# Ledger of designs, part 11: VH-VL binders against Protein-tyrosine-phosphatase MKP1 (MKP1)

Target 1, 143 residues: Protein-tyrosine-phosphatase MKP1 (MKP1), of Arabidopsis thaliana (Mouse-ear cress) (q9c5s1r149to291)
Amino acid sequence: ECSKVADHIYVGGDAVAKDKSILKNNGITHILNCVGFICPEYFKSDFCYRSLWLQDSPSEDITSILYDVFDYFEDVREQSGRIFVHCCQGVSRSTSLVIAYLMWREGQSFDDAFQYVKSARGIADPNMGFACQLLQCQKRVHA

## First folded at step 4 (VH-VL; framework fv_unasnemab)

Design v36
Fold by ESMFold2-Fast, scan of step 4:
Structure v36 (fold): chain C 143 residues (1-143), chain A 122 residues (1-122), chain B 107 residues (1-107)
Amino acid sequence: as target 1 above (143 residues)
Amino acid sequence: EVQLVESGGGLVQPGRSLRLSCTASGFTFGDYAMDWVRQAPGKGLEWVAEIRSKAYGGTTYYAESVKGRFTISRDDSKSIVYLQMNSLRTEDTALYYCTRDRGWLQYYFDYWGKGTTVTVSS
Amino acid sequence: DIQMTQSPSSVSASVGDRVTITCRASQSIRSYLNWYQQKPGKAPKLLIYAASSLQSGVPSRFSGSGSGTDFTLTISSLQPEDFASYFCQQSYSTPYTFGGGTKVEME
């Protein structure tokens, strides 16, 4: 349910986001809540929270926030922290941001990064609009 | 030139309500988180509330001492952040500062207004 | 909630002195620590953010260090305009909390 997709990045859904013991047992220090309009920040005094209002819709623009998200993931890594990234079920929104990060950091294609995340979290499935945006970003990130 | 101008302070009786406003200028207001920090006479600083930018959730945060009584909100079209204070207590007496909060990677109060005084007394 | 303990509460110093102020968090806050200066009758001013990053316009005699739970603010050669109160503040988790302050007074 709580999937480790990189040394410092974990992905899940609301069930994990509201379970403090799972978060603490995995050494989580930071939480990126992709669905602030649906899920509250359950443990504000225990973790460093950042929230986004991402709709799981092909029309949602994730491109405009990608470098802010990448910078945040890198900041967490540099501080030896661990970030938990979540949406409602950990299927599209949260996984799309992590896929984008792996493409940027490791120079992977969308397909390679997606398959890697899917191997760590079998339900990962970015919506078609997110996939299209990441394919467009692939050209810029690899420049 | 970044400016933050607080208003709405005054003398008010316990149990009453008061709304503070902070008008911002000199920057793209909607891109920043905004905070209220207070200082009781002769005492240190106490963070009160924060509201994140709408692009990053518009999430609100409160100190335990004001939770359930105070509400922070913003109007990006007017570049104003508000603090609605209900059920005021004598312990809420303080100079209230409006602050701009640099965000996302690190949050910190890089600009402060001069403050507006709230006195809760009968 | 994260408690911030600041020491000393006050220090008497002379121009040219090296002044060190410490701040301790009750739990790890990584590098999410800021330092502010407040002069009598004025609003606080940001000096340092992210534990060690100097704010634009702040003199280089100010420096910050530390990570996790232990942090220090150093003024390498105190100037007349540096007599003021100093506050640390954590921004790791809400509620954000300030230290009790350190007053730097003329000896």
Scores: ipSAE 0.433, ipTM 0.833, lowest interface PAE 3.2, mean pLDDT 90

Design v37
Fold by ESMFold2-Fast, scan of step 4:
Structure v37 (fold): chain C 143 residues (1-143), chain A 122 residues (1-122), chain B 107 residues (1-107)
Amino acid sequence: as target 1 above (143 residues)
Amino acid sequence: EVQLVESGGGLVQPGRSLRLSCTASGFTFGDYAMDWVRQAPGKGLEWVAEIRSKAYGGTTYYAESVKGRFTISRDDSKSIVYLQMNSLRTEDTALYYCTRERWLQSYYFDYWGKGTTVTVSS
Amino acid sequence: DIQMTQSPSSVSASVGDRVTITCRASQSIRSYLNWYQQKPGKAPKLLIYAASSLQSGVPSRFSGSGSGTDFTLTISSLQPEDFASYFCQQSYSTPYTFGGGTKVEME
């Protein structure tokens, strides 16, 4: 399933990433592929792609890429576009990046942003390492 | 020293409910995810449910066999994790263990209680 | 769901023997595999986490190896207190799943 999290942000898995009709019907213009080493940029002629090589592992460093991801989300928003963010199942990698963006943009706590994303996409479940990294980012801002 | 003490088990008829409790001591309870694991008489181990800390959203996960019937919850002020078991079936008969879940290179259960016995029969 | 196949179901051994237990995952779980020991009438005890890391206080005769789908627990020189059941467990994704167990019995 393709879940609308914000006006310009949609989250899903590989099944949606492979389905041009679903993407076009939801008005998607840009795609953030979190699993470039598994999934190709299926419809490069139809959408603007950015690909990351994120493993769903607590040891994966998402903190180092957050501002690049935020810049991309903001660029899409300023263009009045819509971005589809995906990993294999839309559970951990893609949802973690969206949670981080909401924390940054709306000034929300990790818990508030996470609950908001879960309300839009019930299967959202950042792995422990990603959650820890996002909580650490929150502490640095409020220290 | 870490201690986990389960209670609330007993003999119940099919279709009834039981609530298990696990009281934790010796560590900062609110920092850890907590799980329930069960073992049917003479059988192996089966993971039942997990609840993450509130810092990690307090999210809950369930084995398919108990989904919709069991609810895991926690009270960090009392250092207790609960397992509410509804619509009990004979196949739910088992010794129920409370476990502390930790991350270090992997997720694992580093401490277990002695367990509380649940018998579902007429 | 990830299925964990553990073998053998039981093994008869003597003190001083080398015992090997294997665990196979139905898909890659990287190194997210743990080993637990359970003595009769007791709760399980963690022996090894992350496939090869010894829990504090566990004797060096216990070792774990493997990654991906194939994993092994080895007891290099069996002691009297090692007669017990052993279970592998994957923590790569929920639902977490356990192997069927291996009972190490005295010959």
Scores: ipSAE 0.000, ipTM 0.501, lowest interface PAE 18.7, mean pLDDT 86

Design v38
Fold by ESMFold2-Fast, scan of step 4:
Structure v38 (fold): chain C 143 residues (1-143), chain A 122 residues (1-122), chain B 107 residues (1-107)
Amino acid sequence: as target 1 above (143 residues)
Amino acid sequence: EVQLVESGGGLVQPGRSLRLSCTASGFTFGDYAMDWVRQAPGKGLEWVAEIRSKAYGGTTYYAESVKGRFTISRDDSKSIVYLQMNSLRTEDTALYYCTRERWLQYYGMDVWGKGTTVTVSS
Amino acid sequence: DIQMTQSPSSVSASVGDRVTITCRASQSIRSYLNWYQQKPGKAPKLLIYAASSLQSGVPSRFSGSGSGTDFTLTISSLQPEDFASYFCQQSYSTPYTFGGGTKVEME
């Protein structure tokens, strides 16, 4: 399932990432592959790719890459593009990055941003380590 | 002071190998993608290879003209990026620059070394 | 591969002149275009990134514009230190490609 979580942001898993027709039908122009060590950039001739090597582990450090990801999302938005963000199942890694972006962009709390993403994609469930890192980011932004 | 210093260039015969090194200082090397760009005498710029940071998979990319012959690699503990050049051809003769860029590529190649000269001739 | 066509190949100009250099991509690269200046015997220097963003420390007489396939670098009032070669470069996708360059020479 390819879930629209913001005007220019879509989330899904590997099944959608492999399906060129779903991506084209949703007007996707850019793809953020969160699992470069598992999934290749399937359609390099059709989409602009950026790949990350994120493990779905509480010990994975996502804070070091957040602002690079935010810059990419903003770049796509300013160009009236649409970005598809994916991991293996679209549950933890990809949703965590989108939650972080909404916290940063809209000044939302973690809970508000998480509920918003979950309303668009019911299976969204960041792992405990990612949730803790995003809560720490919230403290810095809203202090 | 942010700087990149290339070394390893020289005169080699066609078919031989040469390894270039680029030592970085003054910034967090592991956060940046590193690129090699070359310039033949009196000619324009040609991008050769890129290696992304470990956080972004350490993936490598090559120009078609060097694919299969050149290998880019990095040692983040030493802040060095390498270019291993095999099966050298006369058309590989150029000044080779080391550059850095952010993962996104939105910010351009903002730091360049002075370059190291590679001459391939008999 | 994305081909970058740069024009003119050379231009003769005097101090105070307005100089315009153009760059055309063979397909849309959005705003992933950089401009570099290279003086004889020196490494290239980044002038503009993201088509129109001026690099820190670069004089305001330099400006970039365009998106998609057509891009322009403008020097509003040429100074003696501006006689150099200029190159555009797309960073949209690998392999990254440069324009052929424009040499700005003194008349």
Scores: ipSAE 0.013, ipTM 0.600, lowest interface PAE 8.1, mean pLDDT 88

Design v39
Fold by ESMFold2-Fast, scan of step 4:
Order: C-alpha cells, then structure tokens, then sequence
Structure v39 (fold): chain C 143 residues (1-143), chain A 123 residues (1-123), chain B 107 residues (1-107)
C-alpha cells in the first residue's frame, strides 16, 4: 500500500503512516503529513515530519502551497532521502501534490503525470477541484 | 493583550518531581499550540515540548533529552498548559519559558513568551 | 537534528553602527528561519519569521535575508535598546533547534 511513485517519493494512507516497519523497510527518512488535523506525527523520533492541514474538498486551495512542497521534495532528494507523502487514504490530497511535482519537475502534462502516478498507485484520484487547479498549473508551467 | 505567566519552579533534589504551570490570557487559548522552551544559566535556548490544540488532535511532542520523564498537558477551560517533570537531573536546571506557537503553511514560530520560572536541580 | 551555527558569538558595537549576524543550518531549511531578541533578565521576543517577515511592532531597522542554509539578520543603525542577545531558530522540522546566540555589546 506504500507506492513508490518516484526515486525519492512514496505515497500512502494512514495505515502505512502508522506502520513503522513498512516505513523503515522502504528507507523513508521524511514524512509529509497532508492531514495534520486528523493524523498525528506518529514516529517523531524516527522520521523528519512536515504537516499540512488539507481538506479533501474541491474548494481547498493547493495552488498556494505547491512551490513550498516542491522545494521540500527537492531538499529531500538533494539529501539522498526518501519522503513518504500521506493523507487518510492516499487517494486525493497526497496524490495531487505528487502529480503537481511531477508536472513541474519533469515538464509533464496533468494527464501524463496523473497516469504515471495511477500506474504506481491504482486508487489515485484527485478531487475535481484539485484536478482543475493542476490543469491551471499546467498552463502556468508551459506558458 | 496576550500574557503568559509561568509558575511552579523551585529548588528540588535529583530524582524528584515538579509541575510547572502557565496561565494564558488575552487570546483564544484553545486555538493555539503551546510549547515549553528552557534556558540553562548562561546558555542558549532549548525546545522541550509541544502540545497541539484539541482541534488538531491535542498531540504532544518532546525533545529526546526529556522523553519519558516529562509530560506536557493542557486545560483549555482554565487556559493553562502544564509541564510535569519527573526523575529530574542536574542537567534540567534552567529557566523554563512557556510560549504560544503560530503556524505558517510549512513552518512555525513562537510569537509570545512568558517571563519564565526557574528550576534548580541540586543536592 | 538540524544544527544551527550562529556567528559571531559576540560583537562590540556603537550606536549608529550597522550590525550583521549570520546563521547557518546543517541542511536546507528553505526560508523557515526565525530571529529572536533577548535582553538581560527578559524573555526572548520574536523579531523576524520566515527568514524576512518583520513581526508587527518591530522597528524597520531590523531586517532578515537568506534561504536554504545561509541566513543574515541586519540592524541598519544600532540604537541603545538593541544591545541584547540574538538567536536564530529553524522552523522547518521538529525538533526545533536554536543557534548558539550572538551578544551585541556596547563598545
């Protein structure tokens, strides 16, 4: 349930976030908790944590935080670390941030990045508002 | 106006316990995370513990040096945050500050501090 | 843990001087660095957050800059009330860590 979506990025839900063995076995060093108001930072002594408070709602603004998240992913990569990105189910919030990163980093379209993530994690499904925001980001990146 | 008032410090023997209190006023206490930061005589600042607001799970976090010995807790009805300090060591001797924590999207900062309460652990 | 190295440990200065204090993180913390001022016998006071954002009520002679690993606090024209200790703090990840402090002393 812990899906490798890039060399340094893994995605999952709360079930994986609670399982230190799975996290350690995948070489995770950093955790981005997208649902800090729901899930605590379970293993503070074992991993570096960053928490966001994202609602899985079409009205939630993910655009305003994308470059901060990208910088965090790049920092982890430069340190030869591995980041686990999670929300409750690993369906919408966490996957949307990773899709956006791949669009930015690799110059991929939304559709290409989404299909790539979906091939690694079949349940990936950004909510309609997140998808619309990412399509607008596609215009920004390529314009 | 925001105020934080610490109390409960004193002179204590190694191995004993103390409970520190911090009474907050001038803001909606329950909406904020609260932290304890200490400063040994003539030394710099060391973060000790954090407790999140109930809306964000009321979760607690500790510096490794105090983990298992200290417990942070809060009473939102009284606007008080506590630090229960067990198995005290001479290295715990410090001025203990209560701080209010503000959150930025990917970072945090301590916008208000109390005057501190002194804990001295000696035989 | 992220280690914060602060320099200098002390500096002697006169009113009107430009004072520069530096802070280095052991790894990138992007722009998530705070600066605090502590006067003798007093609690620390927040001056700057997010590397460059001036806290409300703090005089404009204080400014912060930097990102990644290298950060600077500048006091453009030192005033008598600015003789104090200054501490940087990373807010990028827990445990939160502070620099060793810089004491700004009267010459």
Amino acid sequence: as target 1 above (143 residues)
Amino acid sequence: EVQLVESGGGLVQPGRSLRLSCTASGFTFGDYAMDWVRQAPGKGLEWVAEIRSKAYGGTTYYAESVKGRFTISRDDSKSIVYLQMNSLRTEDTALYYCTRERWLQLGYYFDYWGKGTTVTVSS
Amino acid sequence: DIQMTQSPSSVSASVGDRVTITCRASQSIRSYLNWYQQKPGKAPKLLIYAASSLQSGVPSRFSGSGSGTDFTLTISSLQPEDFASYFCQQSYSTPYTFGGGTKVEME
Scores: ipSAE 0.000, ipTM 0.549, lowest interface PAE 12.3, mean pLDDT 86

Design v40 (from v01 with heavy chain T99A Y107A Y110I)
Fold by ESMFold2-Fast, scan of step 4:
Structure v40 (fold): chain C 143 residues (1-143), chain A 121 residues (1-121), chain B 107 residues (1-107)
Amino acid sequence: as target 1 above (143 residues)
Amino acid sequence: EVQLVESGGGLVQPGRSLRLSCTASGFTFGDYAMDWVRQAPGKGLEWVAEIRSKAYGGTTYYAESVKGRFTISRDDSKSIVYLQMNSLRTEDTALYYCARERWLQYAFDIWGKGTTVTVSS
Amino acid sequence: DIQMTQSPSSVSASVGDRVTITCRASQSIRSYLNWYQQKPGKAPKLLIYAASSLQSGVPSRFSGSGSGTDFTLTISSLQPEDFASYFCQQSYSTPYTFGGGTKVEME
């Protein structure tokens, strides 16, 4: 469903992304769509959208966009907004970006950030390639 | 030196087509969303279209006044963004600016000098 | 679409004056409001982004404030080079929309 994984960050899948009532009830102001090639920006006039074109594949490069995503999450936080981050099921793509943000923002290890997200959203499971990229960036994202 | 140079403007009759080009230099073009903004003689600014980078889907957005008539596209290998303008109307007469948008700041931080499009008989 | 109402449409001022320009959005745009300066015959230049962040190279006499629906651009002490048109722009949602502009002219 729609999981609150941080003060201003919510994670879900396509079922939540296309449900305006759930989004409004959770006070969502911004949406990060990780799967623009699958899901459209359903409610363009109601929410601020940014879309990514991420494949749920170990070969997909997420490191090149991490700091851009972090800046966006920080921008939403500064405005006292709430962002809904989604992919198809809210398992790998969307959760990987949130895990990376917590590693960067809170200085957490991958394992600590992953466990934190998993405690809020039990199905969170970054694919192996994403997990490896985040482990490689563990030191760099804190630079 | 970061710069944008527009070309392709001119005088065209109503109903005809024109393609504008904007050549970028001095930055990693493929990392940025690119926009077209126009300004009619003596009037204010009107946003026309946006195209996002590949990492952000390469998705396109249009002002309602040009939807179905204009198409924005990009060629990252050449660092060029295009605006294909079909079914031109006299109301499309304007100076057309190419602008770079920072995804996170959501602001147009670099502008070209513009290219003039005049639609008249 | 989000409508941006900018006021005043023009203001006559002298060097050294404090000038304020306002923008009102038809709905909350949070802090997604940018300000541009345009001199005659030139392309616009970004002054302020995200409502209050000063663009690199812009003099500190320029400042922006506001959030939600009401925003202000302030020039604390007008200089000769500041006589220009100013435009606000919302970047909360497409279509992006600009205010009607404010011309700051010499009295």
Scores: ipSAE 0.007, ipTM 0.615, lowest interface PAE 8.9, mean pLDDT 88

Design v41 (from v01 with light chain A50K)
Fold by ESMFold2-Fast, scan of step 4:
Parts: C-alpha cells; sequence; structure tokens
Structure v41 (fold): chain C 143 residues (1-143), chain A 121 residues (1-121), chain B 107 residues (1-107)
C-alpha cells in the first residue's frame, strides 16, 4: 500500500498514514498530508508534517501550490530524508503532486510521468481537472 | 517594497479584549502565511499564532499560552491579518510583531515594526 | 514542545573578530532552523534559513551550519553594524520556538 515512486518519495492513503510501523519500516522522515481537513497529523513527535487542504475535485487549483511542493520535496531530498505523500486513498491528490514533481525535475511529459507513477502504484488516477492542469504545466516546461 | 504595518496596541486592563491589525503591501498577500510574534520588555521572541493562505486551507495554529484566548484571522481583499486577544493577562504584555511566512519553509522573511500591548491594572 | 537552548547569552567582541553562536534543540529538527538578527529598537531580520541558506541581501560573512540538534551561526569578520542580538528558531513543527538570544556587544 505504501508505494515507492522515487528514492525519497513514497505514496499511499490514510491506512498507511495511520500505521506508524509501516512508516518507520520504510524510513519515512517527512509526511505531506494532502487532506488536512480529513486526516490529522497522526504522529507529530515522530515525523515532520506539512499539510495541504486539497479537494479531490476538478475545480481544485493545484498549479498555485506546485512550486512550493517541489521546494519541499527538494528539501527532503537534500536532508537525505524520505517523504510519504498521502491523501485518502492515494489515487488522485497525492499522485498528482508526485507526477507534477517528476515532470518538473526529470523534464518528463505528463503521460510519461503518469505511467511511471502508475507502474509503481497501479491505482494512481488523477482527476480530470488535475490532469488538465498538469498538461498546461507541461506546455511551460522548457525541453 | 514589502511593508507590514501593525496597529491596535494600547493599555488594557486584565480580563479585557484588544484586536491588533497588520496591513500588508508590496506583495501578493493571499499567497503567504502570516504570523504574530511577540517580545516582552527586555525578553526574547515568542511565536504566538499562524494563519495559512486559503490555498493551504486557511488553517490556524497557536502557542499553548494563548490557545483558547487569541484568534488569528485574515482579510485577503484588504491585505490585513488580525489578532483578536481575549481574556488578557499581565504576561501578555509585549511588543507584537506581524510577520510574513514562506509556507512549507516556515521562516519569517519580513517583519513589521510592532505594536505595543500593555496589560496592567 | 521543542526547546531551543542558545549560547552564549552574551559575548563581547571587537570589529574583525570571528563570532560563533550555538543553538541546541531538545529533539532532532533535521535542518529546520532559522537565524534572526535584532538591533535595539528594531524588528528582527532573517539572516539564515534551513540551517545554512543565506537570505538574499545578507552579507556573506554570515554563515550557518549543523543539523539534527546542534547548530552554529558564524560571523567570520565582525563589522560595526553586526553588534546586535541573534535568535535561532526551529521551524520543524508548531509551536515554533525561539532560542533565548545572544547579545553581541562591543568589547
Amino acid sequence: as target 1 above (143 residues)
Amino acid sequence: EVQLVESGGGLVQPGRSLRLSCTASGFTFGDYAMDWVRQAPGKGLEWVAEIRSKAYGGTTYYAESVKGRFTISRDDSKSIVYLQMNSLRTEDTALYYCTRERWLQYYFDYWGKGTTVTVSS
Amino acid sequence: DIQMTQSPSSVSASVGDRVTITCRASQSIRSYLNWYQQKPGKAPKLLIYKASSLQSGVPSRFSGSGSGTDFTLTISSLQPEDFASYFCQQSYSTPYTFGGGTKVEME
């Protein structure tokens, strides 16, 4: 349930977020909680938390937060940490942010980044609005 | 040029209320988290409260010493952050600074000059 | 809550001196530590963020180092405008907490 998508990035849902043993066993040091209005920061004394309040809705604006999220993922990497990114099921919100990061960092197209994430986590499925926003983001990336 | 201007401080008796305001200019206010940090006379800095931007849920956080008594809020259309202080105590006496925070990085890159709150009988 | 212990409380120094200030966290905060400078009657100013990143416009004589629980702020060659108080602050988790401060005063 806890899917390794990059050396320092893991994705999952609330079930994993509630399981301190799984998080510790995967060497997690940081948690990006995409659903702060649903899930609390369960283990604040054990992990560094940052929380977002993202609705799994096509009308939710994720483009405005992408570069802040990228900076945070880079900070985790520079500290030799491992970040667990989660929403309720690890399907749309958390996977969309990770797909965007891979597009930005590796210069990948949306389709390539999405297929890569899907190969690590088969249930990954960004909602239509998120996919559209990431495709718009792709147009701004220099080859 | 980034500017933060605090107002609303004054002398108030214990148990009373006071509302502080901080007017921001020179940046896109709605994109930043805003915090209040206080400094008692001759003492160090104490973080009081934070309010995140609407993109991050508009969530609020408080120091234990003020939780339940103080409320932080913001009006993005006016570029103002507020601190409503209820049930004031003598130990709340301090210079109150408004500061801009880079969300997800949690550092205070710009500070106002502060507004003085004195709680005494 | 995370306690931040700063030392020394004060240091007397001369222009050109190397000054070091230390900050210790009661638990690991990784690299989430910031340093601020405050001159008498003025608001604090950000110097260093994330333990070692120099804020834009801050002179290169200021540097930060450390991770986990032990951190240091160094001023390599003290200038007249550097006589001030310095505060560390952890940004690992709320409530954010500051060190007690270090006053750098003229010898």
Scores: ipSAE 0.462, ipTM 0.834, lowest interface PAE 3.0, mean pLDDT 90

Design v46 (from v01 with light chain S91D)
Fold by ESMFold2-Fast, scan of step 4:
Structure v46 (fold): chain C 143 residues (1-143), chain A 121 residues (1-121), chain B 107 residues (1-107)
Amino acid sequence: as target 1 above (143 residues)
Amino acid sequence: EVQLVESGGGLVQPGRSLRLSCTASGFTFGDYAMDWVRQAPGKGLEWVAEIRSKAYGGTTYYAESVKGRFTISRDDSKSIVYLQMNSLRTEDTALYYCTRERWLQYYFDYWGKGTTVTVSS
Amino acid sequence: DIQMTQSPSSVSASVGDRVTITCRASQSIRSYLNWYQQKPGKAPKLLIYAASSLQSGVPSRFSGSGSGTDFTLTISSLQPEDFASYFCQQDYSTPYTFGGGTKVEME
């Protein structure tokens, strides 16, 4: 399922990443591949690709890339683009980045942003380490 | 303050090798992609190679003109990016710049002053 | 590979002049276009990124415009320190490619 999570952000897994018609039908212009070591850039001539090599592990550091990912999401929005953010299943890695973006952009708490994403994509479930990192980011914003 | 300092250039004969180094300071080196861009005397800019941060897989990319001959690598513990240049050709003669890259947007926001490589017999 | 065609290759101008440099991509690169300034003997300096965003510390007389395949760098009122070479660069995809450059020379 290709889940609309924000005005210009869609989330899914590898099944959607492989389906050009679903991507085109949702007006996707950009693809952020969170699992470059597993999934290739399937349709490089049709979409603008950016790839991350994120492991779905509590020890993976997502904090170091968050503000650059936010800048990229804002850049896509300013171009009137739509970005599809994906990992293998669209459960942890891709959803964690989008949750972080909503926290930053809307000034939401982790819980509020997570529930919002979960309402759009029921399987969203950041791993424990990602959740902890996002809670730490929440504290820094309000310090 | 962000600084990039290149070294290792020199005069070398065709077919030989050189290793360029770029020492970075003033930022969290391991979080950024690093690139080499060269400029032949009196000519324009040519992108040579990129190495991404560990978060982006540490993947490497090369211009077609240098594929198979040049290798970009990094040592995050020392904040150094390297360019190993093998099988050098006279066409590789240039000033070699080290650049820092903004993630996902790939523009070069900081540049070193460059190190000169002259390949001639 | 995406080819970047820059024009003119050189232009003679006087202080106070409006200078326009153009850059054309061989395919749509959306707004993934950057402009750099290079003074003789110095490293390039980023002026504009994302086609129209002015880099911190760059004077407001510099502006960028365009999207897709056609882009323009404008210097609204040329200053003595602006006599330099200018290069466009696409960062849509690897290999990253530069335009051939435009040398802005004193008339």
Scores: ipSAE 0.371, ipTM 0.786, lowest interface PAE 2.8, mean pLDDT 90

